# Designs tried in a protein design chat: VHH binders against F-box protein At1g48060. Part 2

Target 1, 365 residues: F-box protein At1g48060, of Arabidopsis thaliana (Mouse-ear cress) (q9lnf6)
Amino acid sequence: MKPQEEEEKNENMARKRSKSSSSLSIPLDIATDIFLRLPAKSVVRFSCVAKHWSSITTAPYFTNSFETRPNLLFFFKEADRFFVVTVPKPNRRPNESVSHTSSQILDSYQTPYPKHSCFTIKTESVHGLICFQRGTKPIVWNPTMRKFKPLRKPDKSWESLTVFLGYDPLERTHKVVAMPCDKASDECRILTLGSADQESWRTVKTNYKHHPSRGNRKNNYGPCRCINGVLYYLAEIDRHRLIGKFAFLGHSNVKNSLPMWVLEGEKKGEWSTYNFLPLSHYDRRLEFHFKLIGITNDGELIYVPNTVFKTFEVIYIDPIRKTFSLVKYEGVADKGFRQRNGLGEDKPLRGIQYSPNHVETLLSL

## First folded at step 4 (VHH; framework vhh_7zox_3)

Design t04 (from c08 with T104D)
Fold by ESMFold2-Fast, scan of step 4:
Structure t04 (fold): chain B 365 residues (1-365), chain A 119 residues (1-119)
Amino acid sequence: as target 1 above (365 residues)
Amino acid sequence: DVQLVESGGGLVQPGGSLRLSCVASGLTFSDYGMGWVRQAPGKGLEWVSDISYGGSTGYADSVKGRFAISRDNAKNTLYLQMNRLKPEDTAVYYCAADEWLYPDEYDYAGQGTQVTVSS
């Protein structure tokens, strides 16, 4: 239309009256580099100050690049409240085997405990996220962002299932894997985490009919581990177990040693055997007060207290280098912590759970 | 409030059988792994058996082949079938949810039911 063409030309030739004022601000790439060097709590705090900074911390490049060093995640329940504590990994020193005390106050938060939710976390943290379930519905948790995301049911026909969380290093995405657990099956459902509109369960066939085992977990190892994009878990076919590079404790007829089996390669049957000294070798009193909960990505055994009352200590042992480190942490379970959180001072903390190798992530759920 | 109510304990002769039951309330039973732990007179807690929400089972070496754990999610009930009982099985048996199966979580075990194996 000729009248419309004339109007369009007049609009395009009109000089805009308003000048945009340019403020001097640092470029996004420089700001991103600064934010990647900050602790997660600082990044979250600063993201609330300006829309410009929020745009950095929610960008895929930033969320994919931001991960802290692995830490121990400690969480527990008191009444209807859920408490989360990040425990920093101790500084590594060559040939150090002495006790030391951290002067750092541990960061913690609390949220209302979700009603009718089962927080039995048997899977370790995977690239900053933890997955658990309510019946047949998976829930993904980001402890750093303090967010929970319930997912759609993987399969409406499954009477019971188990859920595992993995990370795909090629796509840089988290994947949730669901399998039936009460009968042998060669089917699983996989969901890649993303926007709600893009998330859907897909079917994948496994090479073997099996059912995942939750087993007896006296040492609270958890039922699975993700290593280099491969998910390793216990399965009940013929009692064979594949744990990847995670340690497996066995029984031995040799006195004064605890056999540890480590899968050095990703191929089945590539196991290395390490004998390590029991906790009583370092101090007989420790074996009555601490339990083994897992192994770090650096190959250190993590021992935590059986009871947390007024003090919180963690033991790290390198079974290959035979080093021992006892670290005391402030700001959890002590009088100050209890007073700040309205807790009584007369009893141990309850419903205690630990997740080794937790990294902080800013991924939006 | 989570409540676990055990029943089915009693006096039985060596070689006999008992079936323990545990009715759970205040939790979504199908979401929890469940288990049995026991405490013999003058001893600490000992894990006996567990069952996942999906039905996968585990047993202590001392009871394997003699005990069978099972669950009925429609009735919110956990069972322990105890066969070929021995005097050393004498203990208070506690029903526990998944997070309370470890011996250091004594106060989260249920009220318990006494099993006595003697002639």
Scores: ipSAE 0.000, ipTM 0.147, lowest interface PAE 15.8, mean pLDDT 65

Design t06 (from c08 with L101I P103G)
Fold by ESMFold2-Fast, scan of step 4:
Structure t06 (fold): chain B 365 residues (1-365), chain A 119 residues (1-119)
Amino acid sequence: as target 1 above (365 residues)
Amino acid sequence: DVQLVESGGGLVQPGGSLRLSCVASGLTFSDYGMGWVRQAPGKGLEWVSDISYGGSTGYADSVKGRFAISRDNAKNTLYLQMNRLKPEDTAVYYCAADEWIYGTEYDYAGQGTQVTVSS
């Protein structure tokens, strides 16, 4: 009896000691599945905790599989600092015609603004990356990883150029495309990101001599849109104008409508024209305080304040379903935000640029 | 006082390999783009390769697929791995630095290292 009780106690003690001395590792496949379901900020944070976590989150199969719901990204320069904020878009519920909600920010940070840089011209957000220009030199930005990667000049002889950012779904790679914009040309330069062997400019001929129309910073649009690996942009051929295969927003000559041209068919280049009700239809005061900045991938119009002072509210309108959502984002532009960021309390935020369809990516630049 | 010091040149047979190094001092290396330019006997300067401070690389068509440029910011050192060398690669190779590298136009250059490819 006594020997049996001593053996059981010794086995229990050894078992407890074995469990307390052994580390329980989460299997690679389960850890990968967990990280793919986390917000990007959580993945970045956890990748700094252990070498095992970092090996998962930096692996190509993980970075290629990681995707988030599109968010609204905005950024601005103040006192030679670059401020970046990411906020979620509202989830539309069926049968909601009007909603007023408050929401939390997803991420906010500041970084030194690059010296002698002018980030007034940018591409649309394409699979989590945005491209700026410094003169004729492209700069790729990953807002999620908080990193900028300057690229070499596409062509040293080009005095001016337009840069496009696209994504190749077959290769699962980003491609930077540069074209001269001072004259009609059938020549472009392409650079593939993410591979040292492929990060060099190559020349490609287009079927026609043309020059692209550059993006307008006042409308917060990039010069083109990438859809399923195809770049669509405005271009001019000689004295004739071609319109790219994407939605175009313009100012109405009629105060009660906003014209939008939508491409309904790819093969025939068929366009449909829609007229939408102005903000005054929902509230007559809104049209004096908000401006249109773009369209979500879900077809919602996004309006932001003309002046961002102590609150940040965004209006989302589905013009087809006639739904209206006004979202107040907590912790943006308020006293706490300004004090944390060394911003003056009595000055509006200025020069804000927006990306309405930003997804988060862990891609290393 | 910026100094770029090249090394690793020499005599090699066709098909051989050499690795060039360039040690930089007097500048914040990680803020600069770096490159290699060469001058063959009796010819002008030819751009060979460059690497931005963000790591983006470019190569002349004549060396693409044979040469590889890299940098080690912790050691303030630029490298050029030269494989499958040809007699046409015979030149003095110069290390160059600029805030933004392009072609044969650079703010700073070293004194060069001789590469000779001959039987």
Scores: ipSAE 0.006, ipTM 0.325, lowest interface PAE 10.1, mean pLDDT 70

Design t10 (from c08 with S56D)
Fold by ESMFold2-Fast, scan of step 4:
Structure t10 (fold): chain B 365 residues (1-365), chain A 119 residues (1-119)
Amino acid sequence: as target 1 above (365 residues)
Amino acid sequence: DVQLVESGGGLVQPGGSLRLSCVASGLTFSDYGMGWVRQAPGKGLEWVSDISYGGDTGYADSVKGRFAISRDNAKNTLYLQMNRLKPEDTAVYYCAADEWLYPTEYDYAGQGTQVTVSS
């Protein structure tokens, strides 16, 4: 009986394998459509289930098609853990103050760096990525994927530098720009992310020697913004304040001549596009309790508390429409928040860094 | 050819002191953050202390107030002064170098020096 049983067994195995393979065969386009509609955390979880799903979620088509609404992200480090909090800007009427109780996302994880590692200045969130600076070495961070990528030093001779993160929408790539801060300079170093094996710094010269402005750890207000493939940053030539302009559009190789935008201070009111009313215009008490940390993609200024103890409130101001809104985020920094996350109850949260306009991204670093 | 050579380890009684040294060669010492990491028997690597190019220091909670890190850029030498040693400090101590402010992924590491704290 052995030859007969062996033949029958082989036939049954072939049929079972064919039926099993058919039931497991999900077309890539359908799987991609499903994943594009899931929250980023769900996509990350499902990518760990099967190799073919991981290949979908890491493909450039998928990562470039993944979209989320911009949120306010803040993070802080307590011992060896990162705490990353994302809160939405709620829908509200002009001059309406509101309490928000939902859509807070808290992520906490062990940092790959030692307990007392310090991040210096960070960039704004640009298409889901944030760039830190530790001394003269940039580190790109993807909060969604919990991945950090250290980059090589842009220039060994620079005693200090500032780093900007931009995005080229035509190439669908992030670019890191580094400039020295010690002296006025016409030199930049640029690195394009996306080719881990071939990432290198290249030199670009500006039309003028200038001093780029740095972010402030206390105010956490980034000195730059990237819009439609153009990086705008605060700079100074002589005693004139400028907005530096760096265009990424259409070319992996940036031209050596960078246009500079000069803010003219001789005409009163000419600064209305760049100047905004101080917090004291709305309420004199707020000026001592809140700090500016950035601007939304909708053009609203974002103010956060100087001290976050048991409440978390954010002020949104539209400087053109002259509207003021105070949003209280329930369940952030309160006793329950602290107890659930193993945090001390009797001291302010420390070392908080903020990033407006954060979107989730699945880009691999 | 990069070399980090540790020295100064040995046997010491609880409450005693030791001073570790690390001599670096084959790299521009002043371009590197320097630090000490240790590995106790049967355990993983534990970061102990670091020092930046400019002398900014960091310490693990377990050694804070007892250990002091310093560097001499002219001599390409890193030091760790260890005071009030405890049996829990028994480990192989490695000198590490990284292009960052302090060593995290260790561009370079030495062969280690044994520190034994026992009565």
Scores: ipSAE 0.000, ipTM 0.149, lowest interface PAE 13.3, mean pLDDT 68

Design t11 (from c08 with S52T G54E)
Fold by ESMFold2-Fast, scan of step 4:
Structure t11 (fold): chain B 365 residues (1-365), chain A 119 residues (1-119)
Amino acid sequence: as target 1 above (365 residues)
Amino acid sequence: DVQLVESGGGLVQPGGSLRLSCVASGLTFSDYGMGWVRQAPGKGLEWVSDITYEGSTGYADSVKGRFAISRDNAKNTLYLQMNRLKPEDTAVYYCAADEWLYPTEYDYAGQGTQVTVSS
């Protein structure tokens, strides 16, 4: 308990310092409203300048209300540095191809992991956070805050596992779900991000013993998706594809057994939407040069190039309205981009990973 | 349990050809970038070639135009076609799997296969 008492004393001292520092005499509700309309970079910059503003931007009501429009995020590693790029989805007419001159957000910083340590993205962006996996150890990443949070191993006896990241809208917390891959199992481990008491792995049983998918970069749309507090994940047994779901609606619901259903061929399920119309329907050449990485919250399929050298183009397809748009992002991957960021000008960008629905979050890890 | 098993090495005359294979198990092969690195007698590790999960290839200047890397995701197999071999190509060749495809950053590496180019 003494470590907790010391933390409370430190919080009280920080609050006292914040109250004694006043840079602006603006009512709290007006200041909050202004900050909620600023880009995350501006909010972070201003909160660093004034302790008074930091008390607003770190409060739960602010962090829970702060969301940017979803962007396409991609990142890659060059030597010991991360390069994180976000680009907006431009407004465009149906079937209109455009060149977009964006104020892209580019971030570059040293990776906390040495060259001989590698990790794989296991999840799409979920309310601003992305989950890596290094061996059997999950790592949660906040790209906006440049913070990584390694988690304890979910189970010391599991030689192989997969992880999923979800968001509970009732508790307003992120939850990490881990499942073994080396053997059929009906056990999951779940961890809620937040206080130390919540950041311990709990056991939940599934209604079937199964092998969840480890994630397949070949299909590029990830093994899971979180929608309104329900996590959907992919598993494959023989010729049958399984979708499991995990309900996060209230802390008690994560103790219930997980339902599953089988998808046979292309007959039904949300995953069948990704194969509704191939790129060859629009242009046969595109299917060789672009890959599907996911679907937007607005229902558009997102295709990105297999190789990024001197240009960056993205294809957006509405499968319901059957519209096709090619967007060229000016100033991305070109000579100026590479020169400004200390990148080599003669080689393709390597190991590029994508998230289609990234929002910025100020959540502390 | 991840295993990378190399094969296809051996003794070959200068100007000859060899095809190396690497069979992967215990990982989702199509999720990983794959590569070949080599270690010549008394020297350090040297990156030879890589191929992304998307099929983009890279080659060291010393092997450009002579070597060709390829993969068969249905067979979980990586290949290196080595043509116009030189004595300087003598080395133990290692198959490597890496999310980032950098020669000093191995997620997994195999036990190696010996290639000797000698008259």
Scores: ipSAE 0.000, ipTM 0.133, lowest interface PAE 16.0, mean pLDDT 67

Design t12 (from c08 with S52D S56Y)
Fold by ESMFold2-Fast, scan of step 4:
Structure t12 (fold): chain B 365 residues (1-365), chain A 119 residues (1-119)
Amino acid sequence: as target 1 above (365 residues)
Amino acid sequence: DVQLVESGGGLVQPGGSLRLSCVASGLTFSDYGMGWVRQAPGKGLEWVSDIDYGGYTGYADSVKGRFAISRDNAKNTLYLQMNRLKPEDTAVYYCAADEWLYPTEYDYAGQGTQVTVSS
């Protein structure tokens, strides 16, 4: 027997055992790609199982890359519980009415805040986050992660304020903008969400003293939109209605002043054009049962019931193509829904708030 | 046009009672949460009470046990029954339509009705 040949055989066997005994390790880049394709709840569950998987889902690259198709989100408080419902906008033919029975996501948890303290005033959903306000304190909410983050007051001297939420696509950060609404002002406070050392309010001056618009909360729409790193909001200067514009275009591109456009009368405003095709055009009875809550990213008007008892129906109208679609969401607000969730059978759902363009985000607050 | 018209204010002695009413028009009353807010002389606006579509009520700590909010959806009317009135209750009382948290942020409000509590 040759001792060197036996030693080489033993070394090769040890190397093969070392390589063969290792579990199949998915490379980090492939694992990240797989996770980006999973539903958010599945990602959260897998993150809780292993530290390696958690390191992927908490990495800034992953959290900044994870987005889902926009859905209609609505929420309400009943007793001590907070109910969050997400429903998709189903594909359908023009003027086709459909029933939808799949992919309704319901979450229910104990509310950290009373109804009258923060759930009546909110921003649009912006890259998966929504901002409430409780008095003069903004509260950022991540519905996907079930997390609330109260922020410090922007200014202790302001008796009332309006809060806007925007997203900077270049920095991949959310920004909270606060403006006083008790008097005309050119002052804003801005906070960038992130580590505690970055979460301080800074002052920015607008080009003009103005009043931000509160909007019509009957519609649950709010007076603002964030598009491609620009926040658009309704405001007034000396009784002239205008659109304010704030750009979130990186550190060097943050403006100390806002460009503004004055609307010349209600008939000259973009929003006035959406009132030319009322629900009564389709069926007179609909105007008594539905209210406008916003516009999809596809440019469709979204109408929801004034009262939600035992059925949940949503109307989508394209005002340009003049198309009407009624979607009935099966299993929402019905007897089974109410029994499963401990809700009363013969009372309307209370204080319902809506967000028409919600996407899921794994961003840690 | 949306209108909220308050009534029932006046001068009353401490320990007395008043009932405020608010008649709403130009809106679907049963769709709205309704509330009362007040402004005392030299003070900011203060939330007093609210009531939602299902009749769930909230009250400021200063008025709990003394005030009762109610609504009549058939009459498009909001009420505030005020009992055991104190000088500190002296204010202009405003009817508000929505789930109003802040006076400058409500969708609709009335012109107000004066309540004066003095001997």
Scores: ipSAE 0.000, ipTM 0.144, lowest interface PAE 15.2, mean pLDDT 68

Design t19 (from c08 with A97R Y106F)
Fold by ESMFold2-Fast, scan of step 4:
Structure t19 (fold): chain B 365 residues (1-365), chain A 119 residues (1-119)
Amino acid sequence: as target 1 above (365 residues)
Amino acid sequence: DVQLVESGGGLVQPGGSLRLSCVASGLTFSDYGMGWVRQAPGKGLEWVSDISYGGSTGYADSVKGRFAISRDNAKNTLYLQMNRLKPEDTAVYYCARDEWLYPTEFDYAGQGTQVTVSS
């Protein structure tokens, strides 16, 4: 099967190479290789210049292969506008305990706030997409392509729910998982993005009646992560904390089966914390001015200012190596930034949300 | 440029009722979760209640069953109906926008309205 599939793929690449050569006299495979190495904004700009170049950037091979290094994404709403900023994480941290590095914005834009869409609760960034929750309606967002896709309600009878976003590496698709949180339940709704009906929800039963653990009063749940097609989340049964585990092991092409679902019991030490030096070790004032927002995929802790006024500095700490990096991002929140974006100069930026592990994706919603 | 104006506070006897109002301007009110926090004399800020833009509500255990939060998006107004008031409910009540309704993280809180429960 593999040898025949390999020949078929090689033939398709040759055909597309021939088609694309007429635009810039560059073979498709070489052009694709170049585009995979460019920042997403450069790829988008070039795809708009020539119709033949868009054939490269919309091809499934390219969209499935294109993802940038993880960056820090943050965004906020002010009045009727939505502001989005992407900044790089340090490429290589010094092994020194104290550093001060200046860095530049990778991307910055604003759009009119979608009047039909409210963004109050969000998932982690998962393979370039973020899912917002508007009451009981999920909305998928691609920050790179600047596109929102509202989804239908997962269940007409659920008055309260939580939403998780995961990625199935076998099917190379995003999956949205919804669970009720107004009562203990064994019902989940799952939607696969890019399916024949992207707004269609299917039902999956869990092994136990439970509900996702609530991290705060606004239905914000404790840490959840998707790793290699498995979604891990905090859950409760009869007021006991558990780790829920949902595996995306089915693929529709070969096996017409639903993903597996497993719930694991409470375990001593499952809520272990990082054993690291406190911020006060570096400067006693830092612990009063910075807050932890998450962990990078490389295991570094990310701290941001409690108040973002006219400067934006981020602290990255490796708790294992006990190293510290302070990065100042030029052009963020300063007078120039505010004037370019029509923002007031005398007030802190409000309601900032962060995604510490965001990659850029060209996937169509 | 966001303004929140609270009203409806006053002096009431224990067991009485009050309805607080908060009129918002300078924001698209229907896009935000809203809530009430209070500060009793000599105490820190305490979260009382919140309501999402979709109408889902939450209450502190100390007020559950006695207070009811509601909103009127057409009037850009948030309400708190306070029933069976206790001396312990004496506080300045603040209307707050949204994501940071916790005592340490006010966002666009108003000037407050005084509620005194005493005979």
Scores: ipSAE 0.000, ipTM 0.139, lowest interface PAE 16.5, mean pLDDT 69

